# VH-VL binders against o27280, part 431

Target 1, 266 residues: o27280
Amino acid sequence: MDSMNVPEVLEIKRIVEESESVKTFIFSWDFRREVRPGQFVMVWDFRDEKPMSVSLIDPVRSEIGISIRRVGEFTDRVHGLSEGDLLGIRGPYGRGFELMGRDILLVGGGIGMAPLAALADEATARGMRVDALVAARTADELLFLDRLEAAGVNISTCTDDGSCGFKGFAHERLLTLEENHDMAAVCGPEPMMFQVMRILDERDVPAQLSLERYMKCAVGICGQCCLDDTGFRVCAEGPVFWSQELSRVREFGRYRRDPAGRRVPW
Below, E stands for the ipSAE of ESMFold2; O stands for the ipSAE of OpenDDE; V2 stands for 0.75 times the mean of E and O plus 0.25 times the DockQ between their complexes.

## First folded at step 18 (VH-VL)

Design ud6 (framework fv_marstacimab; at its last look DockQ between E and O 0.89; V2 from the best seeds 0.81)
Fold by ESMFold2, look of step 18:
Structure ud6 (fold): chain C 266 residues (1-266), chain A 119 residues (1-119), chain B 112 residues (1-112)
Amino acid sequence: as target 1 above (266 residues)
Amino acid sequence: EVQLLESGGGLVQPGGSLRLSCAASGFTFSSYYMSWVRQAPGKGLEWVSIISKSGGYTRYADSVKGRFTISRDNSKNTLYLQMNSLRAEDTAVYYCARLDDYYYYMDVWGQGTMVTVSS
Amino acid sequence: QSVLTQPPSVSGAPGQRVTISCTGSSSNIGADYDVHWYQQLPGTAPKLLIYGNSNRPSGVPDRFSGSKSGTSASLAITGLQAEDEADYYCQSYDRSLRGSWVFGGGTKLTVL
């Protein structure tokens, strides 16, 4: 298996605290190794290795940013690191987002805004009109608002508790927005993405959705990231899929797979 | 030299099927959306279908929806159009075109392949 | 029938200026979607002539120019030459057709 990469050990150049639970770790990066919004990297803390989305792609400064939410033992350890500490990075992997047309809608839930922030930078640099629906449980968990505003993105917010913007779920807010987009990109909790996808499909808006599944090899060999109905490997054929590809995937929005491949509720 | 070369046209009876191919060369095929456009004899241009870079998104003109299927094989640099349940109204020259995904124009065209649907 | 309306024909003498109109609506040209132009010489495939309303691809002479205003666009050809005799099509994107690519009906240019 000569296609398997080894992690490159990189120094944490800068840490940005995005929220109480989310930090962005910034590294110097040689862009001869190309990176596209929606691709992921495997982050190695010298004990374990987990997939993380790329949230900043800056060829001018030769920097890449990786946003990590504290959710367990691995991410707790990484959140405890400081500037100057080391992490292993391998990748990037996967299929990134495609851009189409002049008007794009981004719908992000929680940490799902990370790859969409990178996409927003590319879309605005291209001259697209970008609307973002940024969703979270509470106002304190809304991510990247200042960055999106600085890029010229038109932001709508929603929170479960109503502490900022629309009170309710992202798909409920979406029903009240104008239908004027050429495409959409969606990333967040899978139940949210399923509901958003149904609305966008009814409106005939081309949509791309970024999925998360358990990964080990990241190059499509081990089968741990497969989707039931298609045999798609999230690490190889995804993580970004078009809604047309997902519309016949029964597990989407209903189940997840654990490391042993067993179906579990999300 | 950027080129698109269509093939697979011919004479077919109504209700029949044909598969068109378009071979791409001189550019990175997987980096572009692709389209089929047709032109009935003596008539104007009519958009038929588009396909995204990965092949994961397709769209069709209402006149062909449900009967035609666009696909691509990026490892072979080839675009396809499967045409089923053909009708006399489908008689046309079929062009393969490279689509700009921002401005929605077609900057490279093939020479076309003729499809005739007649008894 | 055609979402974009073009005159069926136009003519001019060598050296003259001619214009070809392309009239759309608020769901295409008027919704800030660009207009593109294609030239089709007799017996040949279409070729891109103007994109993004006014941009010329490499190899297109500057006597071809395009403009857009409101819901309409125009192709202008100055210094008309015999080789310009062709069919000309405008093209845009129409959101009211569930996101459809639309061509004008075509204009036959005759050089007298």
Scores: ipSAE 0.652, ipTM 0.838, lowest interface PAE 1.8, mean pLDDT 89
Fold by OpenDDE, look of step 18:
Structure ud6 (fold): chain C 266 residues (1-266), chain A 119 residues (1-119), chain B 112 residues (1-112)
Amino acid sequence: as target 1 above (266 residues)
Amino acid sequence: EVQLLESGGGLVQPGGSLRLSCAASGFTFSSYYMSWVRQAPGKGLEWVSIISKSGGYTRYADSVKGRFTISRDNSKNTLYLQMNSLRAEDTAVYYCARLDDYYYYMDVWGQGTMVTVSS
Amino acid sequence: QSVLTQPPSVSGAPGQRVTISCTGSSSNIGADYDVHWYQQLPGTAPKLLIYGNSNRPSGVPDRFSGSKSGTSASLAITGLQAEDEADYYCQSYDRSLRGSWVFGGGTKLTVL
């Protein structure tokens, strides 16, 4: 097995159309290299490299899945690929989710459901009761519903336009749910995560949140993904953070830094 | 052999500080939540604090909140308890314990280290 | 004083059966959190005796058994032996206390 820091050229085994804008690329994986939900890999299309969350971990089939949303030039190229084509994959990197307790709440928005889907599989396999609040702008953007259902996850949906489930935002739906859990895992738009975290903190529910930042090296060297005040590197100390850690992060829910290091408000 | 070994206990004056250490061996330290439990002389067990695998999450009993800090160094397989503003009622044997993250029991205990707070 | 309530002491003759109760509330045992039991021999650290209400760790004799019902749990010791003389503590989790690990007050078992 090659070094984790050297991209391995892997063949796309399968492509799953998750939605109009999201595809899951499945690769054969040697599980002697451990991978955890919440960790990410660097995907290399031989021109550019981007961090992507692992959305599927299947030790039985010896496969991993990487879900990619079409959002720019890189992802456009990747979405143009077919089964049998090649991609470079290096990793996994970062801190993944921890599981705690017997029941867990997953709150995901859009592509944020990618790492949570993987976590759901692990939690279910462990015997945990899993509730998932899946949010999206519209019904057709809700991800992994069939997969989650098949895993035995209790799903609640939320859409901005009300086309499926609760009409509104994830944090609004969460407010209508009175049941507490042993822990929560959250991933999605940062404004969503920020509001969800506040609610969970008020309820004294331990929460982990997966952040997204511009990432260059993935190995904690370049500092491009550093969070203000704390010096946390999303690629090294994250991308999964506890709410207690994020409470010290000034920029969380407020702004991010672009490739030039400029503050960009959410 | 799975083992926890506490150290750092001793005599300290009220208002003083003490730092306890717990050395773990025989298991993957970073894969477990850890906890501190104390026992005053002739009294029962009292949970003090827990820390997540990564150390990013901590929780404290109300009796020690704001005064004690739990931390860990996974590279050294060591758990710590920084105790500040110590009070007479903090006098106890302090045990390090490995915590199950599913059932919430403590399956491995150290021998304990005695902390005495007295003028 | 303790969140979980245990009798301060129990006693029995060798060979007898003794039971130690652990009474909680709707926020801990009654909230479907498991009860665990620890044995503490004189001058030693606590040892896990029962976990998950009724499971025995390796090395624990089958004469030790645990049960849970409603807001209470019980530890039963059959065939009481001299070496069973110890303090026994029940432990659970309480959600109402911002999620706290809670112990019973402990029960001193004397073998007559």
Scores: ipSAE 0.914, ipTM 0.954, lowest interface PAE 0.5, mean pLDDT 95
ESMFold2 (binder alone), look of step 18: mean pLDDT 93; pTM 0.944

Design ud7 (framework fv_marstacimab; at its last look DockQ between E and O 0.88; V2 from the best seeds 0.87)
Fold by ESMFold2, look of step 18:
Structure ud7 (fold): chain C 266 residues (1-266), chain A 119 residues (1-119), chain B 112 residues (1-112)
Amino acid sequence: as target 1 above (266 residues)
Amino acid sequence: EVQLLESGGGLVQPGGSLRLSCAASGFTFSSYYMSWVRQAPGKGLEWVSMISKSGGYTRYADSVKGRFTISRDNSKNTLYLQMNSLRAEDTAVYYCARLDDYYYYMDVWGQGTMVTVSS
Amino acid sequence: QSVLTQPPSVSGAPGQRVTISCTGSSSNIGADYDVHWYQQLPGTAPKLLIYGNSNRPSGVPDRFSGSKSGTSASLAITGLQAEDEADYYCQSYDRSLRHSWVFGGGTKLTVL
């Protein structure tokens, strides 16, 4: 039976160069299909299809934005496209972030800042104080700093090489920050998220983390996005999970799976 | 009309168990954090537990940790409180309440259900 | 003994003004967490009366008002009426109690 969604073919309306390796592709969007920060779409370039997080949600202009890092053949091809070119989009899929309280901490590594930028817009719009820890390997890979500043977000930076802000890993910088947030949202490399989650759990800060796993159907029927120990499907029950949910998941932060389902160390 | 209706209260012996239900109607249940608050006879209000929109995050008052479990079924618009190892001091009217996730107030309350823990 | 302290009772004559205090600490009201007020009429569930320190939900008369200063809050009732006879609770959030929702002990208002 054909229960899978069919991609809608959309024109690229605008392309924003976020860094040397990251572009944001903006499309017109009918918001009768609701989109929440932390949800993802499947992007189809007429050859391959990959999940991408939504980084901009703008109902006023009827636009969504999808930020894509150039990391392989699919993303190289997409980065070669121009305004007016076509992509297939299906979705949105997954569970988005839930906001809580008045003080939120965002911790993002690399492209993981994309869904957090969308969340920051929602949080600031409802009057929350937003602190963001923006992490990358080097200064020129720090994403969305101007956008976050314009929104009134309080930014702390860290870089592995020390070229901007704190020299070191996100979790090391986090230990030097204030411990007074009502909640946190975390997205980035899974080893970073695991270390950050440990600190937030010790501080009793409610935390939500956005995971990446292998996906095929994106609607929860094929089972390929499942997590160990729980049977959670990242495309259906996630990609955003509370830290309380993830504390029971053995594979989180410990290993990953290849397309054949084999355990592979990080 | 926005409503919360608790059920499942009654008389139970110390060490026993009871499961409370709270049926929600008139609003989008899955869009709200929910809570339980209790009131012992002749006493004030005491917060018991809260649960996030998805059910993935929960908190409990120290007095009930390890004994009570809050849960929700968004497909049935129902909030639950599983109460185990009940004690006399758990005797109270139990209210379910809709919890605001920004201000942390409780704007919609059920009528309450009475739980009596006695031999 | 409540985290938030309220007087156990308050009284007033019809038409008068009464106030009910709610005293917290630096970990709740003093940490910029809002104070909310609930009215509980005899034999009924609590009803939200004031939220966010001073906001009235729709349907709450203007004679109920709230304020907050430092670590304390106050509920004022003007034009006191017989039907105002009830228990009144303040509520906030306390960061030091592992992020707990906290109520005052309650104040019984008697209309003379």
Scores: ipSAE 0.795, ipTM 0.892, lowest interface PAE 1.0, mean pLDDT 90
Fold by OpenDDE, look of step 18:
Structure ud7 (fold): chain C 266 residues (1-266), chain A 119 residues (1-119), chain B 112 residues (1-112)
Amino acid sequence: as target 1 above (266 residues)
Amino acid sequence: EVQLLESGGGLVQPGGSLRLSCAASGFTFSSYYMSWVRQAPGKGLEWVSMISKSGGYTRYADSVKGRFTISRDNSKNTLYLQMNSLRAEDTAVYYCARLDDYYYYMDVWGQGTMVTVSS
Amino acid sequence: QSVLTQPPSVSGAPGQRVTISCTGSSSNIGADYDVHWYQQLPGTAPKLLIYGNSNRPSGVPDRFSGSKSGTSASLAITGLQAEDEADYYCQSYDRSLRHSWVFGGGTKLTVL
């Protein structure tokens, strides 16, 4: 039996308040179990289970971080927890980001910056030049800025209300940037990712995008996270996809399926 | 020992198809980008195609685009090159090569497999 | 014909120094992409000789050296030996060619 499929009960070592709605929960981690940026874990609060991206990978401290946005009942409960409390963690699952080249552009929106923050750490450690376009609705929702800055990342911010950086959406800011990178990694609201991908494709920049879908099993058996036409399972073949793969996914940027399997427009 | 071993080469008529395989051993195959490079008899090296670690990203030389398909099976540690609509100018030794994802060099090469396209 | 330009042939006597040039453009070597060199002995597969402009893989003698400047690169071989007789290829990356790995035309080195 694969141990990765059994939730390990872990103590919350630290909680970092990233924003009003986002907390990072830090756990001790045995790195004999490899984890890559872009992969996710299933978080179990002994009542329900949800997929969450790994936002911190620290082999030195033997820690991982999971950033969770408060958006519903499950996350409300989790956000009510304190250091020392317990959560069940199983994984990691899915396909993480690949790195190639010497410079990378990260484009993240909201909680989408979670996996990208982890990727930024890896890319920087590898010696890559990292540019990050961090987008949010407001300045208060911009995530991981201090962390990225400390890592040596060149940060550009974008806010819907103009409270910080460029006023507008991420793809609009991207249009104002002329530099092309060896590759790009994108994560955030799907409409954002869709527009960003189009721009990157036009510029012929290799891009990877992390999709979010309703996941139940995380092991590719239940089909809840299947993408139309391709049959890609976000939990198995993803959540990180190359733009070339997503070009074949009709629903990308247009709709998703809810827990009942119904199409829900973005 | 790090090793790449090509197979599948042979004689084929113009317009025909051939599928090359490259068996990798001695390293974590899924952790590396891979490439095909060919060399026509008495000629130089020509990059043919590359594929990302996951297989989700591919690139092709213009000379083979639309005719060749690179793929990989990480569970089998095998790289493939499906060659369709073969032409005489495709005649070459085809090498499988491990591609560095940072500097973009090829540090491991197979011994190559000969593909001859002739009527 | 090749994206990177090499002299078709060079020759030298044993013990001499020979240099093989590799000329690119602003879209490859000049775009700060590294140049790599491969040695191909007669009847064998290419072997990585120099990577990252000037780095030698394990097993490559220090008499082989690489350099890069502007849009050009150079491979230098000092203390030329008979076993150095081979074809040498430079290689880089070109974004303008829709992200292609590009080779030089190759240089045949003859040891006299």
Scores: ipSAE 0.930, ipTM 0.960, lowest interface PAE 0.5, mean pLDDT 96
ESMFold2 (binder alone), look of step 18: mean pLDDT 94; pTM 0.957

Design ud8 (framework fv_marstacimab; at its last look DockQ between E and O 0.84; V2 from the best seeds 0.85)
Fold by OpenDDE, look of step 18:
Structure ud8 (fold): chain C 266 residues (1-266), chain A 119 residues (1-119), chain B 112 residues (1-112)
Amino acid sequence: as target 1 above (266 residues)
Amino acid sequence: EVQLLESGGGLVQPGGSLRLSCAASGFTFSSYYMSWVRQAPGKGLEWVSMISKSGGYTRYADSVKGRFTISRDNSKNTLYLQMNSLRAEDTAVYYCARLDDYYYYMDVWGQGTMVTVSS
Amino acid sequence: QSVLTQPPSVSGAPGQRVTISCTGSSSNIGADYDVHWYQQLPGTAPKLLIYGNSNRPSGVPDRFSGSKSGTSASLAITGLQAEDEADYYCQSYDRSLRDSWVFGGGTKLTVL
């Protein structure tokens, strides 16, 4: 397809149940259309459309994976689909992660591990040492552990309830880790990312963070995902931002805009 | 052919400003980190600044921090260095260099542009 | 003055072997960051000579070799030729300087 803005109707090739609430939908992909970790696609179920991160990029199998958390009506419908069913996919969109250096720290929370899993694959393939701090509320919500382990990633886990790994939040676990990396990539709940970024900044570790905002057009025209003060559009200038960029974003870690444009605290 | 071409150098008075440009060709500019390196007459090489692929991450040598700004326009395949509050010690040939993002070496260099700060 | 220390000058006769040292610290070379070498011929821009401690870019003769040990690195030139007369710079990365690319002071190689 020549136009990235026209949804391509794709058959769900495979569904991986990552957790009780997360499924990865795998599609055949023509890699003449480049996709990078950190980029997102718009998923269309012929009724509604939502942005979703790419969690798997497999040029060997010519497949991509999109991990979707069940959180509302749209995702409920999508989670009801079976292999062989159809979805519309357009994209990819946005700015993906950059890799720098020889070692990288990934810090992910919940579904935020989706783009980081893809990044882990790329980093590992590049020969980088990859450490991953995987956070979730409970052990059952930890994502992609087997996949990351198979890729050679050094995994540290933390859970809010202590059911697996460190008992506490990601930033708390990070404080216990003394090693600095050439760079870090962060994705998860914004409050988590905010705290993690502060720690990384104090340690002078270059960090990239993937933001989540309400997106409508995905092409930077509607302004729904615009960040206050900077005018950054998460769909265009993001969703991956450097910490230096986010330092200028007042709302980061504090509030977001809902579909009506109202401030909603985190 | 992979090539970097600097421009914008010249004579400027202390306290003045100058903007350097570096035109890249022969490679995917947006796929590379970029750097500025300068060399004072008869002196060694000094790293000045670096910028990430997207431009969202920058670093500066302490000697130029707060005065110089590195930027890039990937749509134009161009790297920039805005130099403000120039000092005599900023007098140097300024090189644009392509930076490796894994090993941190510079594999492509321009021919440089001379900046002279003098009253 | 430079973060990495090089001898100001070295000399050798044609056909001889010369070595240029580059001494860093625990925050750069000693922190397992690679050392790279550049050759700068008179009146020209620097050229990458060695990257990743010991790798030669295409076009660089095998008589140029690099090594790294501890907090130091070395560039060796065997079979010295007249065209090797140039300035040579080592370069590494220093995290303690807020992620700075650091150069040696440079070494002027004279072919006698």
Scores: ipSAE 0.918, ipTM 0.955, lowest interface PAE 0.5, mean pLDDT 95
Fold by ESMFold2, look of step 18:
Structure ud8 (fold): chain C 266 residues (1-266), chain A 119 residues (1-119), chain B 112 residues (1-112)
Amino acid sequence: as target 1 above (266 residues)
Amino acid sequence: EVQLLESGGGLVQPGGSLRLSCAASGFTFSSYYMSWVRQAPGKGLEWVSMISKSGGYTRYADSVKGRFTISRDNSKNTLYLQMNSLRAEDTAVYYCARLDDYYYYMDVWGQGTMVTVSS
Amino acid sequence: QSVLTQPPSVSGAPGQRVTISCTGSSSNIGADYDVHWYQQLPGTAPKLLIYGNSNRPSGVPDRFSGSKSGTSASLAITGLQAEDEADYYCQSYDRSLRDSWVFGGGTKLTVL
């Protein structure tokens, strides 16, 4: 049986409070099931199931970490759990990030830093130079700064309210950064990713972006994660796409879809 | 054991088209960036194109940009080069090569397939 | 001229030492990109000989060595043998918008 399609019930080994609204749940993990930065898992709380990005991949300690932002009923219930409590995990699913070259730029907004933190660990382990632009609304919401610094990542911050680093949006900060990068990886609110992608395309920097869409099956058969112009399924062909792939997707950055498939403004 | 095998070369008229294939075996094809390199008779090596692991990112030498298209089918372990608007100066042996994503060397080469463009 | 400049030929007697130069620019070798070397025996595909400036893949004799300095690199071959007779290419990466992977023009090595 393919265990990727059946949730495995795992004990929460450790919980890290990343901010008031974000916790990282750490589980023992058998790395015969490989996990790549940018892939996601389906987290089952025995009532509902939601896709979550993997933020920690540690084969030495045999651990994975899943970072979850409190935004609604499901995540409220999960945030109420303690070490020793159980969650169902199925996966990993999706296409992860590809690395190339020696200099990588990470641009993360809010919880979007979660998969990028995992990527930063892989990139630094390969000997790449890693720059990260970490964005949030406020200083208290900047994620993974201590972990990134400990890994040797060069951090730039921006906050909407100016409480830490550059005051403004991530793409505005990016315009002030003069970097000679071999590639970039971007994850965060889709309007931010769209603006960042435009700048990176103008600079001829190869970029990969991680998208979020409604998911149910996670294996590409239900069609609920499709992008409207391409037939791309975020759970199968993504969630990570190259900017060259996204340049033909008209919905990117312009609207999102609800669980019924209806177009909804950002 | 690691092997790349090109096919699809031949004689074609200027302005014509040809599709090259490269069959990969002995390694996890989807885990590698790939490239095409060509060598005109009696001349040196010229990089032609590269493609990322997923196929979602591609680059081309200026001499072929707009005329050649690199692609891959990871389910078939096969790399492709679609060559359109062929010119006499495209006459070369075309090599499929496995591209290192950190150092940017090419460690595995196919035997090559000859493309001849002449009237 | 190719982006990377190599002498068109070099020669040496059996047992001698030869070097093959590879000269680039500030946009490739001088931008700290590695230099790799390939050997191409007559009628065969190229084979990786040196990567990352100075590393030898398994199966490459220690008679072959590489180095890099500034905008230039060198391949040294000691104890020349008849089977070393081949074409040798250097290769690097160029940040230029037009030429990303770049080869030297090649050097024909003749063993006398």
Scores: ipSAE 0.793, ipTM 0.891, lowest interface PAE 0.9, mean pLDDT 89
ESMFold2 (binder alone), look of step 18: mean pLDDT 93; pTM 0.953

